# VH-VL binders against q9h9l3, part 395

Target 1, 176 residues: q9h9l3
Amino acid sequence: PRKMVAIDCEMVGTGPKGHVSSLARCSIVNYNGDVLYDEYILPPCHIVDYRTRWSGIRKQHMVNATPFKIARGQILKILTGKIVVGHAIHNDFKALQYFHPKSLTRDTSHIPPLNRKADCPENATMSLKHLTKKLLNRDIQVGKSGHSSVEDAQATMELYKLVEVEWEEHLARNPP
Key: E = the ipSAE of ESMFold2; O = the ipSAE of OpenDDE; V2 = 0.75 times the mean of E and O plus 0.25 times the DockQ between their complexes.

## First folded at step 19 (VH-VL)

Design Gf9 (framework fv_fezakinumab; at its last fold request DockQ between E and O 0.94; V2 from the best seeds 0.88)
Fold by OpenDDE, fold request of step 20:
Structure Gf9 (fold): chain C 176 residues (1-176), chain A 120 residues (1-120), chain B 111 residues (1-111)
Amino acid sequence: as target 1 above (176 residues)
Amino acid sequence: QVQLVQSGAEVKKPGASVKVSCKASGYTFTNYYMHWVRQAPGQGLEWVGWIDPDSGGTFYAQKFEGRVTMTRDTSISTAYMELSRLRSDDTAVYYCARGDYSYGYEFDLWGRGTLVTVSS
Amino acid sequence: QAVLTQPPSVSGAPGQRVTISCTGSSSNIGAGYDVYWYQQLPGTAPKLLIYDNSNRPSGVPDRFSGSKSGTSASLAITGLQAEDEADYYCQSYDISLEAWVFGGGTQLTVL
């Protein structure tokens, strides 16, 4: 079977008004939650808004940050050929300017059995924070210091593991 | 209706530049990537690159890196592809095509194409 | 030169079944990337025919079907009609090239 990893990215604002979301941190964990990758990433353009309260990114984190092109290469090497689990993962792939095979993608924001388990509408888009609290009884993204992409990636993996068997069977019967 | 309207045919000399426009209508311009694909006369389709109208981010095929520049004007839902240092083998019909990234990657909407002829 | 390999031409009589193959490699179709098919009528822009290997957009007749296995894909057309005469292109993504790639195209002639 293919290896499975979970990914979470933090973005900062670039462009004239900071409306462009640029990758500033990426965390990848394996099936057991071990960190495979966790780097601060330097966007190619000047950062206008660190979005710290959400991203957890501060100016000091960019001092020795890995340039985007280099980081992207490192990340792609990890992701290629693997089942990649994420929450609203299309945003991560977008930030990476990357296309991952749909058949190898698992988006926990679009898994009906997961929502059902959390007593949420199956077709609703629930936040990672909500699902993690409901199903894992764990608080993530607390405080004003911003998110931890490692924590979020780990939570995402744990959530998926709750429905892995059922969902993988479903996908086998209904390949994308 | 949902459509992509491209600029008219161009005739250029070798070494010149050409800029083709693609105006989107009937959908949210920034929700889809805009791909550019060209087709030389009697030949197949060749992907040139894409732009994310939302961010302005671009990704070009290696073959065109350094010669192609994709831009967009969100205020008028228009994407642009500029190809510089033109040569005869750049003669082709250039298409813009809408591509999703959230739910699928298919190019589900195409412009009618813009013929660019490069000749001395 | 096309990354994906298609037969240059296929032909069939009205009502017949024809298939168009699309052969890729381990870095595209074999890497798990989906295959898309486009129909290009003479003098027109390509039109999406099949997405995600086997799905038909609205308006595409069920005579058209797609499949994928291993490093290859196939487009099948049953009940061939005169209006099906066109060029057909398969498409996928190549992770080694980091590029969207097309087949060389197949010219379908209805006899």
Scores: ipSAE 0.938, ipTM 0.962, lowest interface PAE 0.5, mean pLDDT 96
Fold by ESMFold2, fold request of step 20:
Structure Gf9 (fold): chain C 176 residues (1-176), chain A 120 residues (1-120), chain B 111 residues (1-111)
Amino acid sequence: as target 1 above (176 residues)
Amino acid sequence: QVQLVQSGAEVKKPGASVKVSCKASGYTFTNYYMHWVRQAPGQGLEWVGWIDPDSGGTFYAQKFEGRVTMTRDTSISTAYMELSRLRSDDTAVYYCARGDYSYGYEFDLWGRGTLVTVSS
Amino acid sequence: QAVLTQPPSVSGAPGQRVTISCTGSSSNIGAGYDVYWYQQLPGTAPKLLIYDNSNRPSGVPDRFSGSKSGTSASLAITGLQAEDEADYYCQSYDISLEAWVFGGGTQLTVL
């Protein structure tokens, strides 16, 4: 698995009172930040809460959205065999109903050297917004119109690049 | 005590259905997948599927699609597996097992199993 | 025909070393998925013995060890004891089947 991609997803509320998180957008970028996949995704269940303030998802996005099963198949084809980078990536894999090999998974929310670079506690869970601001001098997730999963995936890849050599060596010495 | 307590043994006729329960205690039920694994007498382990207790989402092994239904009741921290149109080769011990999805995938906690016997 | 192949049985004398193999394919172990080992004592539920190829849960003696290479994995037991007599199962994930898969099991006899 030579190639590396970054993924980010946006969720809407389904189930009772909209408390269940269901996949409504997924973006995947390559090592250079070029977009490989970016689709709005129609959950298989009724959307109760679009969560637009955070998700950026509105009803009009769902009109031509790709049904979940089809989108999942497309996404898994891209992810299979790749090193996949994400932030709190277990939430993205859970939303995809997907298991990725741990040896091919990189989670920027749990990389101690990255936290240290940001002058944060090494074992703390830090937000993508916070790390991006501190380490890339860039504001993401600005305003209350919602996140962009393309922007977030690109930021996640750039953050990983800051520690890639050190962290890949660490993982080689300390297999997950 | 962290444990999974399963319902008692059942005897069923071919064509019937069975519903096995698995009650979790000592941990946050919605933070882990619940897997179901069966073991026919004298045979190995066979994965049936999982349920996410948080969302109610399920995923079944292809062999069981159309015959298995997994549900849960979060108010009593209990997962259920229902297998329909039973046949004699469904005779097995059915285990529930807790599996992580965040930091690892290991099945680190197992119920004691529920023997389901299918005989005419 | 199990997706992961294990020898049906192995045996060893007390104090000896035994090895149990687990052979997979490019769609499971060879795709990078980790290997898990479970011990099943007679009349009991399986118990996690090794996770993530080589890690031991608390309470598992260090004479149990696991390794993975290519499409295969191995469980080694050194200093064999009578209490080790059990069935042993390897497990991994298969991306083509989208399923958790187990080996057929290995019955360990302590002579």
Scores: ipSAE 0.792, ipTM 0.913, lowest interface PAE 1.1, mean pLDDT 93
ESMFold2, look of step 19: ipSAE 0.787; ipTM 0.910
ESMFold2 (binder alone), look of step 19: mean pLDDT 92; pTM 0.939
OpenDDE, look of step 19: ipSAE 0.925; ipTM 0.955
ESMFold2, fold request of step 20: ipSAE 0.771, 0.777; ipTM 0.911, 0.913
ESMFold2 (binder alone), fold request of step 20: mean pLDDT 93, 93, 92; pTM 0.949, 0.948, 0.934
OpenDDE, fold request of step 20: ipSAE 0.938, 0.938; ipTM 0.961, 0.962

## First folded at step 21 (VH-VL)

Design Dg1 (framework fv_amlenetug; at its last look DockQ between E and O 0.94; V2 from the best seeds 0.84)
Fold by OpenDDE, look of step 21:
Parts: C-alpha cells; sequence; structure tokens
Structure Dg1 (fold): chain C 176 residues (1-176), chain A 120 residues (1-120), chain B 108 residues (1-108)
C-alpha cells in the first residue's frame, strides 16, 4: 500500500493589495501524526498582508524562513508518490504551485461519509475546525494567535482515518 | 565543509562602536538565514539578532534593539553586526551561526566566536 | 518571552551512566520547537537535537530528545568521556529566541 501523508499550509498576502496567496508555512505529517515537515517559508514577493489572525504568521517568522523555491523542492520530494490528505487541499497545492495526481489526493472537505458521520449534509463544505470538534471532540484553531498548521494537518489525518476504509473502497469503484 | 569565521572583536570603550564580520564558506550563503548569538564570560547563550537570506527581514533582542544592526553581503559571503553605543553588559564572545532550512530558528553551524570587551 | 529553566544546574556522573537533563518552559513551546546544544570549554556550541526529538547530522544515537508543551528532556543513554560539557536548550516557538541557562555535566 502507498504511504499516506497529510498536509496543511498557511498563506500570506502578496502582490497588489495582498490579494495573492503565497505560501508562508507548510506542515506535513505521516499516518501516525508524526511531523515530517514543518517550516516557515519566505515568499519570493514582498508580503503585504500577513493575515496573522488566521495564518498565525508574523514578520519575525520570516527572519529564519526557508526560501520558497527551496521549500517547494523539499515538500514535493515528500509528497511524490504518496497519497496526500488535506482539507480544501486545492488551496495548498495552488500555493505550492504544484499539482498532485487526483487519484492520490484526499480532500476531507469533500468526503460525504465524513460529513454524514458528523451529522452534516453530505454535500456541504464543512470547516476543519467544525469536523474536528464533532468527530474528534477536539478544539483546534483556538484563540487569536492564528492556526497551527501542524495541528491542522494532524487533525486532517485523524479525520480521514475515520472514513479511510469506506472512502478508499468508494474510490476504487469510482476512480477520479 | 561549512565554515564560519568571526572577526572584528576587540577592546572598546563604553559608548563606542564596533563592527563584527563573519566570513562564510562551504555552503550557499545567499540562501540561508543567519544569526548572531553572544555569550558573556562564564555565562550562558543569548540570541542577539537574525537576518533572512536576502536581508529583507531582520530582528533583534530587546537588549540590543536600536543599537545593533545586522546586515549581510551575499556577494562576499559575509555577515555583519554593527554595534553602536556599546555598554559593559555587551561584553561577550559573539558567535555567528547558520540557520538550517529544516529546524529553522535553530542553529546547525557556529563559528568559533570573536571576543568583544567593553570597558568603562 | 519564553523563559527556559534547565535542571539540574550540575549533573555529576561517571562514564557509562545515563544522563537525564530537563528543560522547562515558562509557557508552552508550540510545535515542539525546542533544540539542544552541547558546548565544551573553549569551543562553540554544537547542535544536538532540533524540534524536540530530531537528532542533528552526525550526532551519535546515544543522544535523544523528548518532551512537549513545557517539559523537555535530553537523554544521554551512556555517557562517553567526550560528553562531559555544558548543555543548553533553546526555543524557537516564540520571539525573541531564548536559551536555557545551561546544565553542566561533569565527571563524578
Amino acid sequence: as target 1 above (176 residues)
Amino acid sequence: EVQLLESGGGLVQTGGSLRLSCAASGFTFSTYAMTWVRQAPGKGLEWVSGISYRGEYTDYADSVKGRFTISRDNSQNTLYLQMNSLRAEDTAVYYCAKVPYRGSGSFDYWGQGTLVTVSS
Amino acid sequence: EIVLTQSPGTLSLSPGERATLSCRASQSVSDNYLAWYQQKPGQAPRLLIYDASNRATGIPDRFSGSGSGTDFTLTISRLEPEDFAVYYCQQRSSWPLTFGQGTKVEIK
């Protein structure tokens, strides 16, 4: 069986008016929740909006941050050939300027059995915070300090594990 | 082999200025963040300042903020620390250290340090 | 700032013995952003462990790090003569970056 990892990224605003979402932190965990990667990343363009309330990113975090091109290479090396689990993962891949094969991608924001288990509409897009609270009885993204991408990646993996068997069977019958 | 070599230390009077240099080799200097850490005689380690790989972002300990300036010349593979308004409590061995990509905010390679002595 | 308090101040042991060093943070160190350094007399510090439990390149496996939150531990499973030195913990969870005051491991 293929190895499975979960990813979560934090983005800051660059470009005019800070509307461009640029990668500023990436966390990757394995199936057991062990951290494989967790680094602050420095965008190639000047940061206009740190989006700290959500991203948790502050200016000082950029002092020791890894250059984007270097970080991207490191991250892609980890992801290559693996099943990658994420929440609204298309945003992470976009920030990484990377496209992972759809057949090897698992997005917990689009898994109907997961929503059903959480007593949510199957076709609704639920937040990671909400699903984590409902299904894992755990509070994430608490306070005003911003998100922890490690915590979010771990939560995402744990959520997927709840429906892994059922969903993998579904995907086998209905390949994307 | 990664090498960091500090220079510029010496004896200076209170209120004086000194500029430290750190010559780097054995790695792509221009792609790594760098830091200064100091150690007073017989004391522990104290983070002083950090600078991003292109020098766009810098930060300082409160104890040196407004007096010290960290900079770098990537074309010369050199890190600098301009120290102004020096005080007796600034007396220390000053280390330059490399920040790794993984485990950033830690320091994987250190120079041997240069001694700065501030006398009244 | 996060204050790191190391204990004990001095640890007297013999070669071959197990050393356990503690680093306690005044507040939670997020994401296990805790490193350990070794410093021998007249030398620069050397990175041993980063992110609480990751051994730095070239570091012998007798060195290990563990812990989370506010409590971290460096363990030397079997002390070698060259391991007698001062050890510092350092956090990168919050700015400014801070070090512990150090633990001296000396020969009994």
Scores: ipSAE 0.780, ipTM 0.901, lowest interface PAE 0.6, mean pLDDT 95
Fold by ESMFold2, look of step 21:
Structure Dg1 (fold): chain C 176 residues (1-176), chain A 120 residues (1-120), chain B 108 residues (1-108)
Amino acid sequence: as target 1 above (176 residues)
Amino acid sequence: EVQLLESGGGLVQTGGSLRLSCAASGFTFSTYAMTWVRQAPGKGLEWVSGISYRGEYTDYADSVKGRFTISRDNSQNTLYLQMNSLRAEDTAVYYCAKVPYRGSGSFDYWGQGTLVTVSS
Amino acid sequence: EIVLTQSPGTLSLSPGERATLSCRASQSVSDNYLAWYQQKPGQAPRLLIYDASNRATGIPDRFSGSGSGTDFTLTISRLEPEDFAVYYCQQRSSWPLTFGQGTKVEIK
């Protein structure tokens, strides 16, 4: 069968006033949560705002970081042909300058059965932290040092597994 | 075949200056981050400084900050370490090393090193 | 700063034996950002393992890495004559980047 991976990215602020989100870290895990990719990435544009409280990115991480063009090529090679799971995954694809086929994309922020399991409105966009705490009894993104994209990708995969059978059947009956 | 060749080491008195060079070949130098690591005689390894692939980001160990300057010339495939206000504790073999794209912050290829001896 | 403490200081073994080298960190090494290097006398270090368990290019499969958090292990499943060297661990989780003090593997 077709392989499934989960992805999470951390972004920094670039462009005028730091409002553009640019990729600075990417982590990819397999179905079992094993790390397939995890690198700090140097954005092509000047970093205006590291967003460290949320991103965990500091200036020192950029010293050894992989150039964006190289990292993007490596990441896309892993994603091609696979079912890719993420949370609010459009933002991750935008930072990668890439759009994965809708039929192979799973977004845990937009899965009604997952929201229902968490006793949340089915059409609401729920945070990864909230869903993970509610459904997996796990605290992620703890402290003030920023997020770990490895931790977040692993949590995203585990959340999808809770609804995988139901949602894959739904998508088979209702192709995008 | 990746090759890194350090040069510019030698004997210098305390307070003196020395400039190390690292000539790179066998890879596209301008797309890789680079680092300096030193090893005092009979001792272990100590990270000294690193520089991003275009040179925009640098960092230094506290022991050398303000005295050492890392730089690179991508047109000449050369990494540099300018060492000022040298002290006896700076005596070491200095290695340049390449940062890989995967496992970045590990160092996959090293030069053979150049010895710096600081005497007073 | 994360201090890496390697044990034992010296490991005396015969060819064909299994070697187990330990590296313990003073603080958790996030995301398993730990590498292992081999250094033979008069030579530069050689990368063996990155990110705790990934073999570098060209490294024989008798070398393996494991561990997480504060405790990491390098295993050489069957020592060859060329494996007698000093081994260093290195973390990239926290700045400054630091190395362990080394474990010397010597022929008994």
Scores: ipSAE 0.841, ipTM 0.922, lowest interface PAE 0.6, mean pLDDT 93
ESMFold2 (binder alone), look of step 21: mean pLDDT 91; pTM 0.928

Design Dg10 (framework fv_amlenetug; at its last look DockQ between E and O 0.94; V2 from the best seeds 0.85)
Fold by ESMFold2, look of step 21:
Structure Dg10 (fold): chain C 176 residues (1-176), chain A 120 residues (1-120), chain B 108 residues (1-108)
Amino acid sequence: as target 1 above (176 residues)
Amino acid sequence: EVQLLESGGGLVQTGGSLRLSCAASGFTFSTYAMTWVRQAPGKGLEWVSGISYSGEYTDYADSVKGRFTISRDNSQNTLYLQMNSLRAEDTAVYYCAKVPYRGSGSFDYWGQGTLVTVSS
Amino acid sequence: EIVLTQSPGTLSLSPGERATLSCRASQSVSDNYLAWYQQKPGQAPRLLIYDASNRATGIPDRFSGSGSGTDFTLTISRLEPEDFAVYYCQQRSNWPLTFGQGTKVEIK
């Protein structure tokens, strides 16, 4: 079968007043949760707001960071031809300046069977933290030091596995 | 073949200054972060300083902050370490090292090192 | 700063034996950001393992890394004559970047 990966990204603020979201970390895991990619990434433009409370990105992380163009090339090579799972994944693709085929995209923030398992309205957009706590009995994003994209990508893959058979059958009957 | 060659080491008195150079070849220097690591004779490794590929971001170990300055010249493929106010505890072999794109923050290629001896 | 403590200080073994080297961190190393290096006398260090378990380019498969949190291990499944050296762990979780004090693997 077609290989599946999960992705999560952390962004910093660039551009005027730090309003542009630029990629500063990307983590990709395989179906078993093994890390395929995890690097800090230096945006090509000046960082105005590290957004550290949420991103976990600090100035020191940029000292050894991989240039955006290089990282993007490496990341896209991993994603090409694969089913890519993420949470609110369009934000990750926007930061990568990339469009992944909708037929190969899975967004755990918009899967009705997953919401149903969590006793949430099927139309609700639920946070990754909330779904992970309710469905996996695990705490992620603990503390105020920002998120770990590795932890978040791994949680996203485990959540998708809970509904994988049902959702893949649904998509086969209802192609995007 | 990636090559890193340190130079500029030698004997210096306490309080003196020295500038180390690291000549890079065999890779696109301007797109890689670089690092200085030192090793006192018979001792282990100590991270000294790092610099981003563009030169915009730098950091230093507390033991050298304010006394050492890392810099790079991407047009000459050269990394520098300006060492001021040298102390006896700065005596070490100084290595320049390359940061890889994968596993960044580890160091995949190292120079042969240059010895700095600080005497009273 | 994160202090890395390696054990044993010296490991005396014969070629063909299995070597197990330990690295313990004073606080959790986030996302297993731990590397291992080999250094032979008169030479610069050589990267073996990055991020706890990833083998660097050109490193033989007899070298493997494992562990998480505060406890990390480098294993050499069958020692070769060229493997007798000093081994260092290094973390990149917190600044400053720090190295362990080293484990010397020597011929018994």
Scores: ipSAE 0.832, ipTM 0.917, lowest interface PAE 0.6, mean pLDDT 93
Fold by OpenDDE, look of step 21:
Structure Dg10 (fold): chain C 176 residues (1-176), chain A 120 residues (1-120), chain B 108 residues (1-108)
Amino acid sequence: as target 1 above (176 residues)
Amino acid sequence: EVQLLESGGGLVQTGGSLRLSCAASGFTFSTYAMTWVRQAPGKGLEWVSGISYSGEYTDYADSVKGRFTISRDNSQNTLYLQMNSLRAEDTAVYYCAKVPYRGSGSFDYWGQGTLVTVSS
Amino acid sequence: EIVLTQSPGTLSLSPGERATLSCRASQSVSDNYLAWYQQKPGQAPRLLIYDASNRATGIPDRFSGSGSGTDFTLTISRLEPEDFAVYYCQQRSNWPLTFGQGTKVEIK
């Protein structure tokens, strides 16, 4: 069986008016929730909006941040060949300027059995926070300090594990 | 082999200025954040300042804000600390240290330090 | 700022014994952003552990780190003669970066 990892990224705003989402932190955990990667990342362009309320990123975090190109290489090395689990993971991949094979991607924001388990409409897009509270009885993304990408990645992995068997069987019968 | 060599330390009077240098070798200096950490005689470690790989982002301990300036010349593989308005409490061994990519905000390599003594 | 308090101030042990050093934070250290350093007399500090439990390159496996939140521990399973030194914890969770006051491990 392929190794499975969960990823969560935080982005800041760059470009005109800060509308470009640039990677500023990336966290990757293994199946057991152990942190494989967690670093602040410095975008190649000037940061216009730290989006701190959501991202948790502050200017100080950029002092010791890893250059984007280097971080991207490190992250891709970890992801290559793995089943990658994330929530709304297309945003993470976009920020990484990377496309993981669809057959090896698991997006917890688009798993109907997971929503069903949480008493949510199967075709609705639910937040990670909501699913985590409903299914894991855990509060994440609390306070005003912003998100913890490690916490979010761990939660994402744990959520997927709840439906892993069923969903993997589904995917086997219905390959993307 | 990673090497960091501090210089520029010495005796200076209160209110004086001093510029420390840290010569780096054995790694791609221009791609790593760097930091200054100091240690007063017989005391513990105190973070002083940090600078991003390109020099665009800097930060300082409150104790040195407005008086110290961290900078770098990536073409020369050198880190600097300009210290102005020095005080007796600034007396310390000053270390330059490398910030790793993994575990950023920790310091994986240190120089041997340079002693700064501020006398009244 | 996050204040790190290390205990004990001095730990007197013999070679071969187990050393347990504590680092307590005044507030939660997020994401286990806690490092440990070793410093011998007249030498620069050396990184031992980063992010609470990861050994730095070249560090013997007798050194291990654990903990989360406000309580962290550095363990030396079997003290070697070269392990008698001062140990510092350091957090990178909040700015400014801060160190503990240090624990001296001395020979009994």
Scores: ipSAE 0.799, ipTM 0.908, lowest interface PAE 0.5, mean pLDDT 95
ESMFold2 (binder alone), look of step 21: mean pLDDT 91; pTM 0.925

Design Dg11 (framework fv_amlenetug; at its last look DockQ between E and O 0.71; V2 from the best seeds 0.73)
Fold by ESMFold2, look of step 21:
Structure Dg11 (fold): chain C 176 residues (1-176), chain A 120 residues (1-120), chain B 108 residues (1-108)
Amino acid sequence: as target 1 above (176 residues)
Amino acid sequence: EVQLLESGGGLVQTGGSLRLSCAASGFTFSTYAMTWVRQAPGKGLEWVSGISYSGEYTDYADSVKGRFTISRDNSQNTLYLQMNSLRAEDTAVYYCAKVPYRGSGSFDYWGQGTLVTVSS
Amino acid sequence: EIVLTQSPGTLSLSPGERATLSCRASQSVSDSYLAWYQQKPGQAPRLLIYDASNRATGIPDRFSGSGSGTDFTLTISRLEPEDFAVYYCQQRSSWPLTFGQGTKVEIK
């Protein structure tokens, strides 16, 4: 079987009015939840809005941060050839300036069997926090200090495992 | 191989100034964050200051804030620490250290240090 | 500020023995952002472990790290003569970055 990883990213605001989302942290975990990658990343353009309440990114994190081009190269080497699980994962790939094969992509925000297990409408877009509380009885993103991408990536992998057999069979019958 | 060489240490009176330099070679200096860490004689390690690869972001320990200034010249592969208003408690060996891409905020290569002695 | 307290202050052991060094934080160290360094007399520190459990490049596999939250451990599975040194832990989860006070591993 093909190896599987989960990814989560935190973004800051760049560009006019801070509306462009630029990568400032990326975490990748393996199937067992072990951390394969976790680094703060300095975007190549000026940061307008740290978005700290949600991102957890502060100016201090940028002092030791890895340049975007270097981090991107490291991250893509880890993702290549793997099934990549994420939550609203399009946003993560956009921040990485990367297109992962659809057949190797799993988005926990768009898996109807997962919503069904949470007693949620099958085609609704549910937050990672909501699904994690309902299905894993865990509170993530606690407090006002922002998200942890390690915590979020680990939760995302555990959620996918709940529907993995069913969803992998579905995708085999219904290739994207 | 990565090499870091500190210089500029010496004996200075309380209230005086010194400028430390760290010459870097064996790696692409301009893409790595850098730091200064000091060690008083017979004592442990104390983080002093850090600077991002471009120089845009800096930070300082409270004990030196307002007195020390970290800077870098990427064209000369050199890191600097300007130390003003020196005090006896600033007496230490000062190390230049490199921040790795993986495990950033830890320090993978260190210079051999330069001794700063502050006397009354 | 996170204060790191290392124990014991001095650990007296013989070559071939297992060493276990402790680092306790005054507050939780988020995401296990803790490193370990070795320093021999007259030398600069050497990075051993980053982010609690990752071995730095060129570090022998007899060195391992573990722990999370407030309690972290460095283990040397089988001491070699070159391992007798002072060891420091260092956190990067909260500002300012801080080091522990050190544990001296000496020959018994």
Scores: ipSAE 0.852, ipTM 0.924, lowest interface PAE 0.5, mean pLDDT 93
Fold by OpenDDE, look of step 21:
Structure Dg11 (fold): chain C 176 residues (1-176), chain A 120 residues (1-120), chain B 108 residues (1-108)
Amino acid sequence: as target 1 above (176 residues)
Amino acid sequence: EVQLLESGGGLVQTGGSLRLSCAASGFTFSTYAMTWVRQAPGKGLEWVSGISYSGEYTDYADSVKGRFTISRDNSQNTLYLQMNSLRAEDTAVYYCAKVPYRGSGSFDYWGQGTLVTVSS
Amino acid sequence: EIVLTQSPGTLSLSPGERATLSCRASQSVSDSYLAWYQQKPGQAPRLLIYDASNRATGIPDRFSGSGSGTDFTLTISRLEPEDFAVYYCQQRSSWPLTFGQGTKVEIK
């Protein structure tokens, strides 16, 4: 069977007004939740907005951060050939300036059976925090210190496991 | 082979200044963050300062803020630590260390250190 | 800052024995941002483990790291004569970066 990994990224604001979302942290976990990758990443452009309350990123984290070009190469090596699970994962891929094949991508923000299990409308976009609380009875992204991309990646993988069999069968019958 | 060689240590009076250097070889110096860590005689390790690969981002331990300045010359593969207003408690072996990409914030290679002795 | 407390202060063992070193953090170390170093007399520290459980390049498999949250452990499965040294844990979860006070592994 093909190996699965879950990814979550944190972004900071770059550009003249900080409107460009640039990768500043990436976390990747395997099927069991073990961390395969977790690094702070330094954008090629000057950071205008750290977005700390959401991203958890601070200036100090950039002191030992891995240059974007290097980090991107490391991350792509891990993702290549894998089924990649994420939540609203298009944002992560955009920040990575990389797009994984659709047939090998799983987005937990767009899985109707997952929403159904959580007593949510099947076509609604629910937050990772809400789904995690409802289905795993776990609180993530608490406080004002920002998100933990490792925690979020682990939660995303666990959520997908709840619907993996059903969803994989669906995708087999309805290839994207 | 990665090599780090510190220099510039010595005896200095309280209130004096020293500039430490760390010559790096065996890796692409300009693409790695670097750090200074010190060890007082018979004591443990203390993080002193860090600098990003380009030198744009720096930080310091509270004990040296305002007195020490970390810098680098990537064209010369050299890391620096300017130490001003030295105190007796600054007496230590000063190590330069390389920060890996994976496990950033750890230190995968260390120099042999240079001794700084501050006397009253 | 996060304070790392290592125990025991000194561990007296014989070659061939198992060594277990503890590192406790004053608060949770996020995402297992914990490293271990070995330092022999008159030498610079050497990285053993990073991110709690990853063995650094060239480190023998008799060294292993485990733990999460506030409790971390370095294990040496069978002590070799060259393993008698001081060991430090270090966290990168929050700034400033901090080290434990060290555990000395000495020959019994």
Scores: ipSAE 0.872, ipTM 0.930, lowest interface PAE 0.5, mean pLDDT 96
ESMFold2 (binder alone), look of step 21: mean pLDDT 91; pTM 0.924
ESMFold2, look of step 22: ipSAE 0.841; ipTM 0.919
ESMFold2 (binder alone), look of step 22: mean pLDDT 91; pTM 0.917
OpenDDE, look of step 22: ipSAE 0.642; ipTM 0.858

